# Ledger of designs, part 7: VHH binders against Formyltetrahydrofolate deformylase 1, mitochondrial (PURU1)

Target 1, 298 residues: Formyltetrahydrofolate deformylase 1, mitochondrial (PURU1), of Arabidopsis thaliana (Mouse-ear cress) (q93yq3)
Amino acid sequence: GESLDSSVSPVLIPGVHVFHCQDAVGIVAKLSDCIAAKGGNILGYDVFVPENNNVFYSRSEFIFDPVKWPRSQVDEDFQTIAQRYGALNSVVRVPSIDPKYKIALLLSKQDHCLVEMLHKWQDGKLPVDITCVISNHERASNTHVMRFLERHGIPYHYVSTTKENKREDDILELVKDTDFLVLARYMQILSGNFLKGYGKDVINIHHGLLPSFKGGYPAKQAFDAGVKLIGATSHFVTEELDSGPIIEQMVESVSHRDNLRSFVQKSEDLEKKCLTRAIKSYCELRVLPYGTNKTVVF

## First folded at step 19 (VHH; from z05 with T98E D109Q)

Design aa4
Fold by ESMFold2 at other seeds, fold request of step 20:
Structure aa4 (fold): chain B 298 residues (1-298), chain A 121 residues (1-121)
Amino acid sequence: as target 1 above (298 residues)
Amino acid sequence: EVQLVESGGGLVQPGGSLRLSCAASGFTFSDHAMAWYRQAPGKGRELVAGITEKGWTSYAESVKGRFTISRDNAKNTLYLQMNSLRPEDTAVYYCAAEGRRYGPFYRFQYWGQGTLVTVSS
């Protein structure tokens, strides 16, 4: 059977470290030595130093033996280096030990993004726990998506809304134990009071290449405008509509050969891929906002 | 509504000391990272010191050994003890609280109105 004694081969697991400080000589060398001194092995290392900011960003991927380098010691060792560089921002994730991010998914009528995320989640390709799905649209229990949710024990909450009552206090209660929210085509505007009350990240998918075509109905607007390039944008939600830091954008060509239906189909394919990639990048610590409204996406 | 109110600034001679305070309200203070920033005339705003919800601190190189950041979670108050003050420490000092992170890092979104510290003979 399985051996539990210390004479067996080590179980090596992946870790990720992200770091931000003022730029200085020797940062990568010091971080690399920390990993090597504990017997860890670096599998990838990304660095970004923006030209005008005199700041340093990095993301490292490594494997290590958690018996030899216990999880709490990993945090402490990197924090010691952070103190050396006057840094506040040093974050480690170890996916096989650390709890998965808990998310709630909000949507309205269209479910193409929800379906894609559920399939990726089922396939083990989206490293989250989905605590619930919330919608302002009721769905019949015999639909594929509702049966999927039931089978996997994921609650679906129908929250009927009006212009006068978006039911934001009810939504806040439903999502209070999540790490971030995903708007998978939730066609209601979240108020500043909601965003303040929630206090954590909210990630949206927008139909179009922001900052162009802000607001509702971007597919029809873009089609009527005769664009040759369509896109989807996944971004953080702020109090200003469709203006938060962008996480991911994807593009596709269109032409006179597209009617509105084929145009929309291409847009939906971009949306589901763009959102899924944004969420994966976020959970893998690849998304590091910098400057006023920009992101590093390693 | 998040509110940050600084106090304790003033005129002081080189080598003197001041203690800045920041009264915070409108959020769960103990769960949030806090910081002091300063802005000298004609310069950008710079981090002076930060303190995490776990009590981890960081300091700008120019103030290490002279300034001490601390927090009193029972009083929802952030402090900055400034010793051995120099003319180059002259600035408006701002209390800052973390807001929405947009990723894994602390990001300071909420700001007080500032308190002026002048170090001059």
Scores: ipSAE 0.624, ipTM 0.798, lowest interface PAE 1.2, mean pLDDT 89
Fold by ESMFold2, look of step 20:
Structure aa4 (fold): chain B 298 residues (1-298), chain A 121 residues (1-121)
Amino acid sequence: as target 1 above (298 residues)
Amino acid sequence: EVQLVESGGGLVQPGGSLRLSCAASGFTFSDHAMAWYRQAPGKGRELVAGITEKGWTSYAESVKGRFTISRDNAKNTLYLQMNSLRPEDTAVYYCAAEGRRYGPFYRFQYWGQGTLVTVSS
């Protein structure tokens, strides 16, 4: 019984739906009919059915009128389809209504990822709210990054750490109101107890192509070895160092034309781009768990 | 260490009922989605029923109207009430718990040893 009235100016807003279940005949038709029956229009639709697993993954992007199809009804209608197919993974996000993800950024000495993320956030290109920045390194208040944080009202927390005390309880208190954490070159290993106590996702940036080169290594060593490719990996953090599911990887060529400065700059550019893309993909519901330690990234 | 211990299996005649229980420990039970899976001899595991941390339930088509999943967060226990049992329900039933979620998506990573349900005359 929905109707259109020529005296009403419809406002159409975007929505995203992600679905995962055991593969069955007719799933795409049922999901698309749900959207169409409410007057919605599909703008994009991605499907993945892996070989030999009998599972179905999909991500749809659509526009709809929230007066005709209220936000809570969107959830209920997709949940009904999820129950029909015995699925637990049916997730809707409506960016113009749903709150942005709240994040905290953790870093140590190097700030190239932090600076990139702050600029993208300021430009409206990083879809998060940044609750605070936490570092085990003190920064002078007259630096560009510190002035930026002050100007935008983003707290900076200096948490002095030692090898014997990583101050993880202090960090947990500072981040209790976040949806996930971003390690933007945080060079301390988070303990299993921290990860359990936090209980939400932690996304890291690594300066190499994992699973190779776990941990850190100096850029000068790679430069002196004459490598021709450099990489960056953004991944979920688990108790096992640098071994969590990969979200994004990037690679770039280097050559004899790169001196140490240009080599380091290319490495830093790769890291900041890789991390930023991973966070955006996560917030847009493009990253789904797959298998034991893999991801689907739509 | 995550531990899931099933109980309540046994031999029952067609049309009968059983109630399975799964005692959980080693994690914050109320924060995790839980499920029952089953595996008949020579077949892969299949989802029977799932329940989220918020109480949303989902059932395989073959068991709808006959089976009910529930949870008691105060006792860290998952239940499956199985009514109107049929011979094709014969299987080892496994309790499963959500692992690391990675966003809002459920993935069942932890498993009990299973409890056998046999439905025969």
Scores: ipSAE 0.312, ipTM 0.619, lowest interface PAE 2.9, mean pLDDT 87
Fold by ESMFold2 at other seeds, look of step 20:
Structure aa4 (fold): chain B 298 residues (1-298), chain A 121 residues (1-121)
Amino acid sequence: as target 1 above (298 residues)
Amino acid sequence: EVQLVESGGGLVQPGGSLRLSCAASGFTFSDHAMAWYRQAPGKGRELVAGITEKGWTSYAESVKGRFTISRDNAKNTLYLQMNSLRPEDTAVYYCAAEGRRYGPFYRFQYWGQGTLVTVSS
């Protein structure tokens, strides 16, 4: 679509709208008419109506002229439709106007997920601001990861932990100004008190296909078990270990031709890709709660 | 400890009315979205009606025009006015409270023990 002001070339920007309500006749028509009436153009539209649940989910991507349709008016216009349908959720995000999500990354010894996320972030492929990296493992200042963090002004916080003191109050203070946390192979179990005190989302990567292969060494367990598929799972953290809603899962075939080293490398490659995709999907409003412990991922 | 206690259920003839109440404690009631769910024998729980902390309401299609959800923040109480009751409304009705959001989306985590509503001749 083109701006009505012929003196200035239109600058069209992308917007995302996510909608969830009880199913009814005409929802898509109303939502699409809202966008079209303001001169917006829909680039993509995803709908999910689960069988026998009488609910409607949608995610639309559109472009629009923010001079003609100001950011606050976009919210108001969709909220009017939300009230008409009694919607449970109606959310707009405009990435070029709305601030990026602020995250902190927590890890222990293994850094393959951290490294992947830092590279994707540097390349503009991960739409977040990384406020800090927190680990219960100290790292030498001359390592590639530490030099990367220094070069980009990202603090690294070494928080030494013991069985008796996980130092969760120290971590809470470090992350209080974040929108969500990412556990990039953080091997300490976060307590229910931490989760309540933080009060925002925590996204984890598990090196296996949940609910199978729980525990600290899934690649070794899978190798010893002789599996033919390995996987990784990214999920929301809840007080029940490895049981929160799943955001993304990835799989790869393995065979007798894999030794433990190649098996581990394949597992690590899955983990870093799975976590990165989960975070991107979350930030793009593709992950919606569904049922009691499920998600819709558009 | 978060507590949700439903009351007002009972036996009623088709076409009758009931008002359910949910007394809430252990959290700041006015800051949380609330909902009513129901579960008929042999079925899963389904959303009946929801109300946000800002007072916006939503309803299942099967109850629109017959049920009204409301809240009284001064009394920490959630209500469901049920009119024109039908046999298919027979269920255990549960009060639910928002706990943790996933992203900007509501998710109900705290539940009451339920109150039985039976609609039969």
Scores: ipSAE 0.250, ipTM 0.557, lowest interface PAE 3.1, mean pLDDT 87
Fold by ESMFold2 at other seeds, look of step 19:
Structure aa4 (fold): chain B 298 residues (1-298), chain A 121 residues (1-121)
Amino acid sequence: as target 1 above (298 residues)
Amino acid sequence: EVQLVESGGGLVQPGGSLRLSCAASGFTFSDHAMAWYRQAPGKGRELVAGITEKGWTSYAESVKGRFTISRDNAKNTLYLQMNSLRPEDTAVYYCAAEGRRYGPFYRFQYWGQGTLVTVSS
């Protein structure tokens, strides 16, 4: 008899694994053996072992056959290694199988960060689902950004606020189904009660190079001070204003040839790029907490 | 307000057993990773055991095989069964609950007041 069966080449898909434990001999070997034993192939491997802390961080990228190594078994196999090293922090993402992170975008008047994120999202370069956009400023429905949101079915929620009522309970309800929040130039301070009620990560963009020049108008302040570098900072939000762990910073040189307009333009360009890179790094498991207020960014 | 209250500490002879409990309130207990930490005199606070919201556990090497972490989501209670106790286990034991992660890793942000365990003849 004639066989109609032929071997089908497996479709290999990418996976990412991040790991944190107390440093020990042989961690990389065990993690690599886990992948290799299942027929996976490592495409990249990053390790960080800080001085005098006796801790280990790693991020691996690999490809594997999900028929040979089912998605749930990937988690279990890495968790077994985590248990061997007394660790809880072993996380896998498989972008082609795992649901994308769901985010909401909060902003006030300025929309340069929102527009950049929407373009990157449309281009497939920002691997998220945007559940909604929330603003304390109303926008006319015939603007380009509002038409974009309508075309893609992304709700825009105008939430008018006052100093006496920031309407944080309304915002909490709107964002309850998200994995994290993005403050894309949201100029209201989120309260400690909001942060506790939300309970998940909030990522902000600051219009300056923290910890310097914090406050309301860093570009104008920096221009008046005659600085030669300007910047933008993306960081996690905590109860302390502009003080959470930094994810990404970007800088640009300026000179006496820049007027205020070119200063502001450069600053806004840095802000949109900085925030977008921070969100992408977060979603790719490149941003790992380190120490009390630092990050490892692979 | 998140509140964690430990109980069950005390004086025990070497080789003995104790069971610690941590009553949790002010958050959805079943959604959070939980842990026990301890702080011995003159030392920093160290992880003893952790348990995820899905029930995965992990233990410090020094307690592996002797201690068992568990949780009862219906009672909002975390437990630590401590067997074959040694003088080196003497410490204040703290219940901890996860908070915001700043990335993919569990971070323990909320803490109880602690319960003293003394292992001595």
Scores: ipSAE 0.700, ipTM 0.846, lowest interface PAE 1.0, mean pLDDT 90

## First folded at step 20 (VHH; from z05 with D109E)

Design bb1
Fold by ESMFold2 at other seeds, last read:
Structure bb1 (fold): chain B 298 residues (1-298), chain A 121 residues (1-121)
Amino acid sequence: as target 1 above (298 residues)
Amino acid sequence: EVQLVESGGGLVQPGGSLRLSCAASGFTFSDHAMAWYRQAPGKGRELVAGITEKGWTSYAESVKGRFTISRDNAKNTLYLQMNSLRPEDTAVYYCAATGRRYGPFYRFEYWGQGTLVTVSS
C-alpha cells in the first residue's frame, strides 16, 4: 500500500499540584523546574507563606503532554521534591485522567441547592460524580427534579426518619463508596457517631454568616431582627454544630422593601451559589487546612 | 483521648547514637501519618522526619543519611534512629500525628510532650 502521512499532535492536559512544607529557599524554583523539565507549562501559580508560621503553601496549574510525562511519573517526580523538603502535603490531580470525586447529596424539604448543583453538574461546571441523592422527604416521581435524576441515572433514596430514629446506619450504607458528603439543606443534625462512622469530609450550607446566627431558621430570625445584610456560609461539618472550618461565604443587601418571601428568596439564592462554589473549590484542590480552624482558599 | 508518649532521650556524646520511641494510643495508628519534630532552645519547632500511613518517608536535609524514621503498626509505635549525632541536634524531640483530614490534606494535630536529647562532650 501507499505510505500515509501522519503526524503526532501533542495532546496537552491540565494538571494541578498543591504543596505544603516548611518554608525554605528555592521551593518555587524547584517546583517550576520540575514542570518545565518535563515540557510542561505553568498557567497559574499561587503561593501563601503566613507570617510567623515558617510554612509554605502553593497551588500550581500547568498543562503537559501525558505521553511525555506519564501520570505515574508525575507523582514520582513531585514525590522526590516532597521528600527533599519534608513536605507534609504534595498532591497532584489530573482532572482528565483521575477519577472524579464521588459525592452523595443529602437534603430535606427544600431543593434549591440540589437543583442548582444538578444544573451545574449537567453543564460540566461541577467536577463530580453524583452517586445518589438522599432525603428524609418523599418526592412525587413525576416532578421535574425527580425526572432529572431518573434521566441521568442518579438514584433518589427516601429515608423515612422519626425523632427517635434518624436512620443514620442506613445512610452510612448508602454513602459508603463516596469521597465526601454534601448537605444541601439537610435539616437533621448528624450525630458524632455518624461522623466517626463515615470518616470523610461532610460539607454543609448554612443560611447565615457564621459564627453569627448559629442554629436553624436564621432567615426568619434575621428578617425579624431587621438586618441590612444577609449571607450564606459553606463549611466543613464537625461534631460541634456550625463551627467547622469555613470554605466560602457570600453576602447580599436587604431592606425594608423586602417582605419575608423576597427575603427568603434572596437567602436561597445565596445558599445555592455559596454551596456550589465551595464544592467546586474543594474538588479543584483550592481548600487547605490552616491554623486551628481556618482554611487557605486559593 | 489521643496520646503520644516519647521516650529514649538522654545525654550522648558527639558521634553517638540514640533511638527514640513514641507510643501511640487512642486512635487507629495505621491510618495516620507520623512525624518527629524538634525544638532547640530559642528556636521554632522544625520537622525532622515524617512517615506516611503507607510507609513513605521524608527527612529534613540536616538529618538525611544520619536519621531513620520507622513505624511498627502492630505495636502502635513510631521510632527515630539517630546516628552520628552532632551538638546542633540538641533539642526536645516531639512525636506528632495527623488528625482530621480536609480533602487529601493533612495537618499534624496531635503532639507528645517531648523527650530531651542532649549531644555534648
Scores: ipSAE 0.355, ipTM 0.653, lowest interface PAE 2.3, mean pLDDT 87
Fold by ESMFold2, fold request of step 23:
Structure bb1 (fold): chain B 298 residues (1-298), chain A 121 residues (1-121)
Amino acid sequence: as target 1 above (298 residues)
Amino acid sequence: EVQLVESGGGLVQPGGSLRLSCAASGFTFSDHAMAWYRQAPGKGRELVAGITEKGWTSYAESVKGRFTISRDNAKNTLYLQMNSLRPEDTAVYYCAATGRRYGPFYRFEYWGQGTLVTVSS
């Protein structure tokens, strides 16, 4: 055949860089010069410098030729800049090269979030590998969701729980090879021992606008109270119930024209969209911790 | 249970050297970034040096060129070699390890009890 043709145009691929350090003059210039010096082109740049605490956050999106700027050299070049600013918080992802995040999904009885995530995942719109689904509810093997999981080779693990035994050691074993955990309406409270044992991020969906209405709050109770606004909150799980840093919140108006069915449908639609967007933002490095319990979400 | 145990602190004269160690257990050491922090009397904790899983290091400006952080993954041990010590280096030194991050950045969740370093004539 044909020899390698050196005139073939380079294939440019996207990269994302996030950075955090003490604020100083010239950080953006140095970071952007690093990209430009390697022939990369910036397509987007976000910066946040909060008042009165002298810290700097940034997220850049760029395209580059991985032959001219190899993946490991990208890390080294940004790390050199991080060292100049006394910082450890410099992270690059290159989605076409880097492995996808591996996740496990936990749920109890309601599956609207699971179903939405599986469909988005199948469509290539959720950039994760799903290692397994875990539930404290057994499901018949011929249900639509179970058939979907079987077709795609995703294990479903039934882990029966009681108030006296949440089976957290069994869950830890099942999720040991994951990058983070997603609670897609898992109604058991994870203990501090579980959170420490897992040692990685856990993302939850809550059916209200935190910090209001922590804990369980049935949709019918909100409907009967005549609320005019409903919401959903996706947040990181901590030892304090429903109190971790918020990733995404969504709201929708409701009125006297909603009956119980339309009210519940709107609530479920918010939950599944909110959780899916939160996971996508997390995987795209848009969610950065800030302050005591806040986030920067670029 | 995650444990970090510092050792090697003590009294040293200005210009002297000291080597701190931190023995780690209860987690997969090689998967975590590690750091040394210090707290001088009446001040908050400050980062002294950090080292990533890949061995990349970063230093506070005040210690660059004098301190060296290193790790031995086979022994689950973090080190801080402190040279050319000055009185302002006097502090309790803490070993720290990452845990839950809430995003891509390192967040140091686990802490040792500290080891006192005193630099004085």
Scores: ipSAE 0.707, ipTM 0.846, lowest interface PAE 1.0, mean pLDDT 90
Fold by ESMFold2 at other seeds, fold request of step 23:
Structure bb1 (fold): chain B 298 residues (1-298), chain A 121 residues (1-121)
Amino acid sequence: as target 1 above (298 residues)
Amino acid sequence: EVQLVESGGGLVQPGGSLRLSCAASGFTFSDHAMAWYRQAPGKGRELVAGITEKGWTSYAESVKGRFTISRDNAKNTLYLQMNSLRPEDTAVYYCAATGRRYGPFYRFEYWGQGTLVTVSS
């Protein structure tokens, strides 16, 4: 039971630990004992062991007293367990202490994903620092989105492009201090040279259920084809177009009762929700690489 | 262009030692985790040892106490000291470096062509 004595109520903060190793007996016991031995309390624990693959994945959420269990000691204690199981993949985040991920947002003309992300960020529901917004389209300074960016001190960089010059070296310079990139409806294909030069994760939103409808598939074409199900996919960007590991997918039914406007609105609503959930999951250490091109999403 | 070039493999008798090296170029070496993997004939590729950018190391159970991974960030070089070699250590040894992670875990994207280690009487 809880105590009414406030003099013994330390400040407890949340921590997250994710772990991957070869499967073995007793991993959960060792990880949970580590937390308990330091006075931490587990609030959630997820485990995945794929059939016939001999690997183990876990994600734990716990609260702890950072005076009793200092931040660097948390890393060391989990790393000792990782070494016991021959693993390098032990990652701890403590959101109240650790720096937020720094991101840049890239977009073209349509801003429904950008607007949703900015709202979630303002509301504290997207745990990132947004270093800048980059677009190949110029926007008037009196628009609501541009006033929002100015009010919050977020630079907007217009990078004019031509068919012959996508300005990727300029974009690389603008984003070098970020932890990952978010393509919030950036309609240019990033080259392999860009991806190698950036060297970190790039998360995209696609307006369909991959692997179906790869590339540009205009909403008008899907509407005219009479589809009964629409979707959105958020995924990591690789050199192969629209083929990287999937983070999140969402679906919605459509019918003959949708006109083009309602069809497009449903599609845009899926895209903005799908992308924001994917980014939040990524930042909360819920998205773990699995196999060649798959993910575990706890 | 990222390049990883292994050297130091060869034929050695059981109980002997070898030191593998991996020269790295085309990226900021100190920012990456590095690893040695091996592939024995008829087997899949397995992790032998890894070392993070912060210097934390980890070893497969089969090599603990016999192998030591290290890195020299000034020379952009990864090493594997292999002592007390056994016939079951016979494999092609690969140097690997992290790249894009697709999440929080180290993911080894860049690979060398390998160096053969044969442990036989």
Scores: ipSAE 0.696, ipTM 0.846, lowest interface PAE 1.1, mean pLDDT 90
Fold by ESMFold2, last read:
Structure bb1 (fold): chain B 298 residues (1-298), chain A 121 residues (1-121)
Amino acid sequence: as target 1 above (298 residues)
Amino acid sequence: EVQLVESGGGLVQPGGSLRLSCAASGFTFSDHAMAWYRQAPGKGRELVAGITEKGWTSYAESVKGRFTISRDNAKNTLYLQMNSLRPEDTAVYYCAATGRRYGPFYRFEYWGQGTLVTVSS
């Protein structure tokens, strides 16, 4: 046996690296050698090189010994390779060391997405810190959601809005310490001034298959059109309504046996799952901007 | 409102030097990556050099060893020192700053109006 707490086995922790540059020979070899030279081991590796664009995207998952390869040195070593290829886009995350992303959740009346995110967060399946929940709807303190938020010390901010004053400056102050925002069925349109003032990513959920059936009634429109597939879309918010880069879409079959209520219930189930997966993918560095309005999702 | 104002462009002889400046306002300058881009007539806009919030730099191959990007966070100013200028460096040079990224990579959302650099004998 061991005489003290002197485990000879290294404690290996996971790391993720994402990279984007002009395509060139030898990029994967250089990136993989960086990891191997420090005793790290690659567990997964994704590469995408678009046709006719001469650009390179990659995401690697690896394990390493943080004593042998300190966290700051990981950044420096990958940055040295980025400089070789004339690139700025080299990002590392080490979930067990790095601070979790801080988010705020915005919603209006319906809470099915909020509830799903809170449950996943409680179960340790959503790698974020939730700084607050903001809504333009007041909720009674004895509801399940409000009791949950209170038990976990998550502030709920009721921000009463009108068409003349959406109180965007108040919201900006409440979210200034977040890494990104999540619109979990927030039914107010955020202005261009808000988006520029916030200056960070905002992720939305739309109940429907964008870009088809844009607008406030996509489920009803799809039902009336007799579609056989329904879905939900999670996307980045831009100044143009429901038009930002798509992160995740989910689809489910429907038939003539669905009435509007069952149709909507299936759509809401997709919404909560779609948004939750989009947030997880974003936090795991799987969502990379591509082209004008596209994403690579590894 | 975010504003980026370039200055320092002009006419120079081949082999000459020029220093570009970009005055920034309307955001916390030290939290953003900054870059210089250029656009020659009839061509697309291309990255010349970038500098991260921590001071890490990157350069296009065509300018390595000749151009130096730097930043002064106290003065909210980005610089580009351009040495050994060539006729092919003739372009409008743009200052750029990051904004919303749509993921982990730097995305340059804010742009200046540009400053013209002409290299000719």
Scores: ipSAE 0.721, ipTM 0.867, lowest interface PAE 1.0, mean pLDDT 90

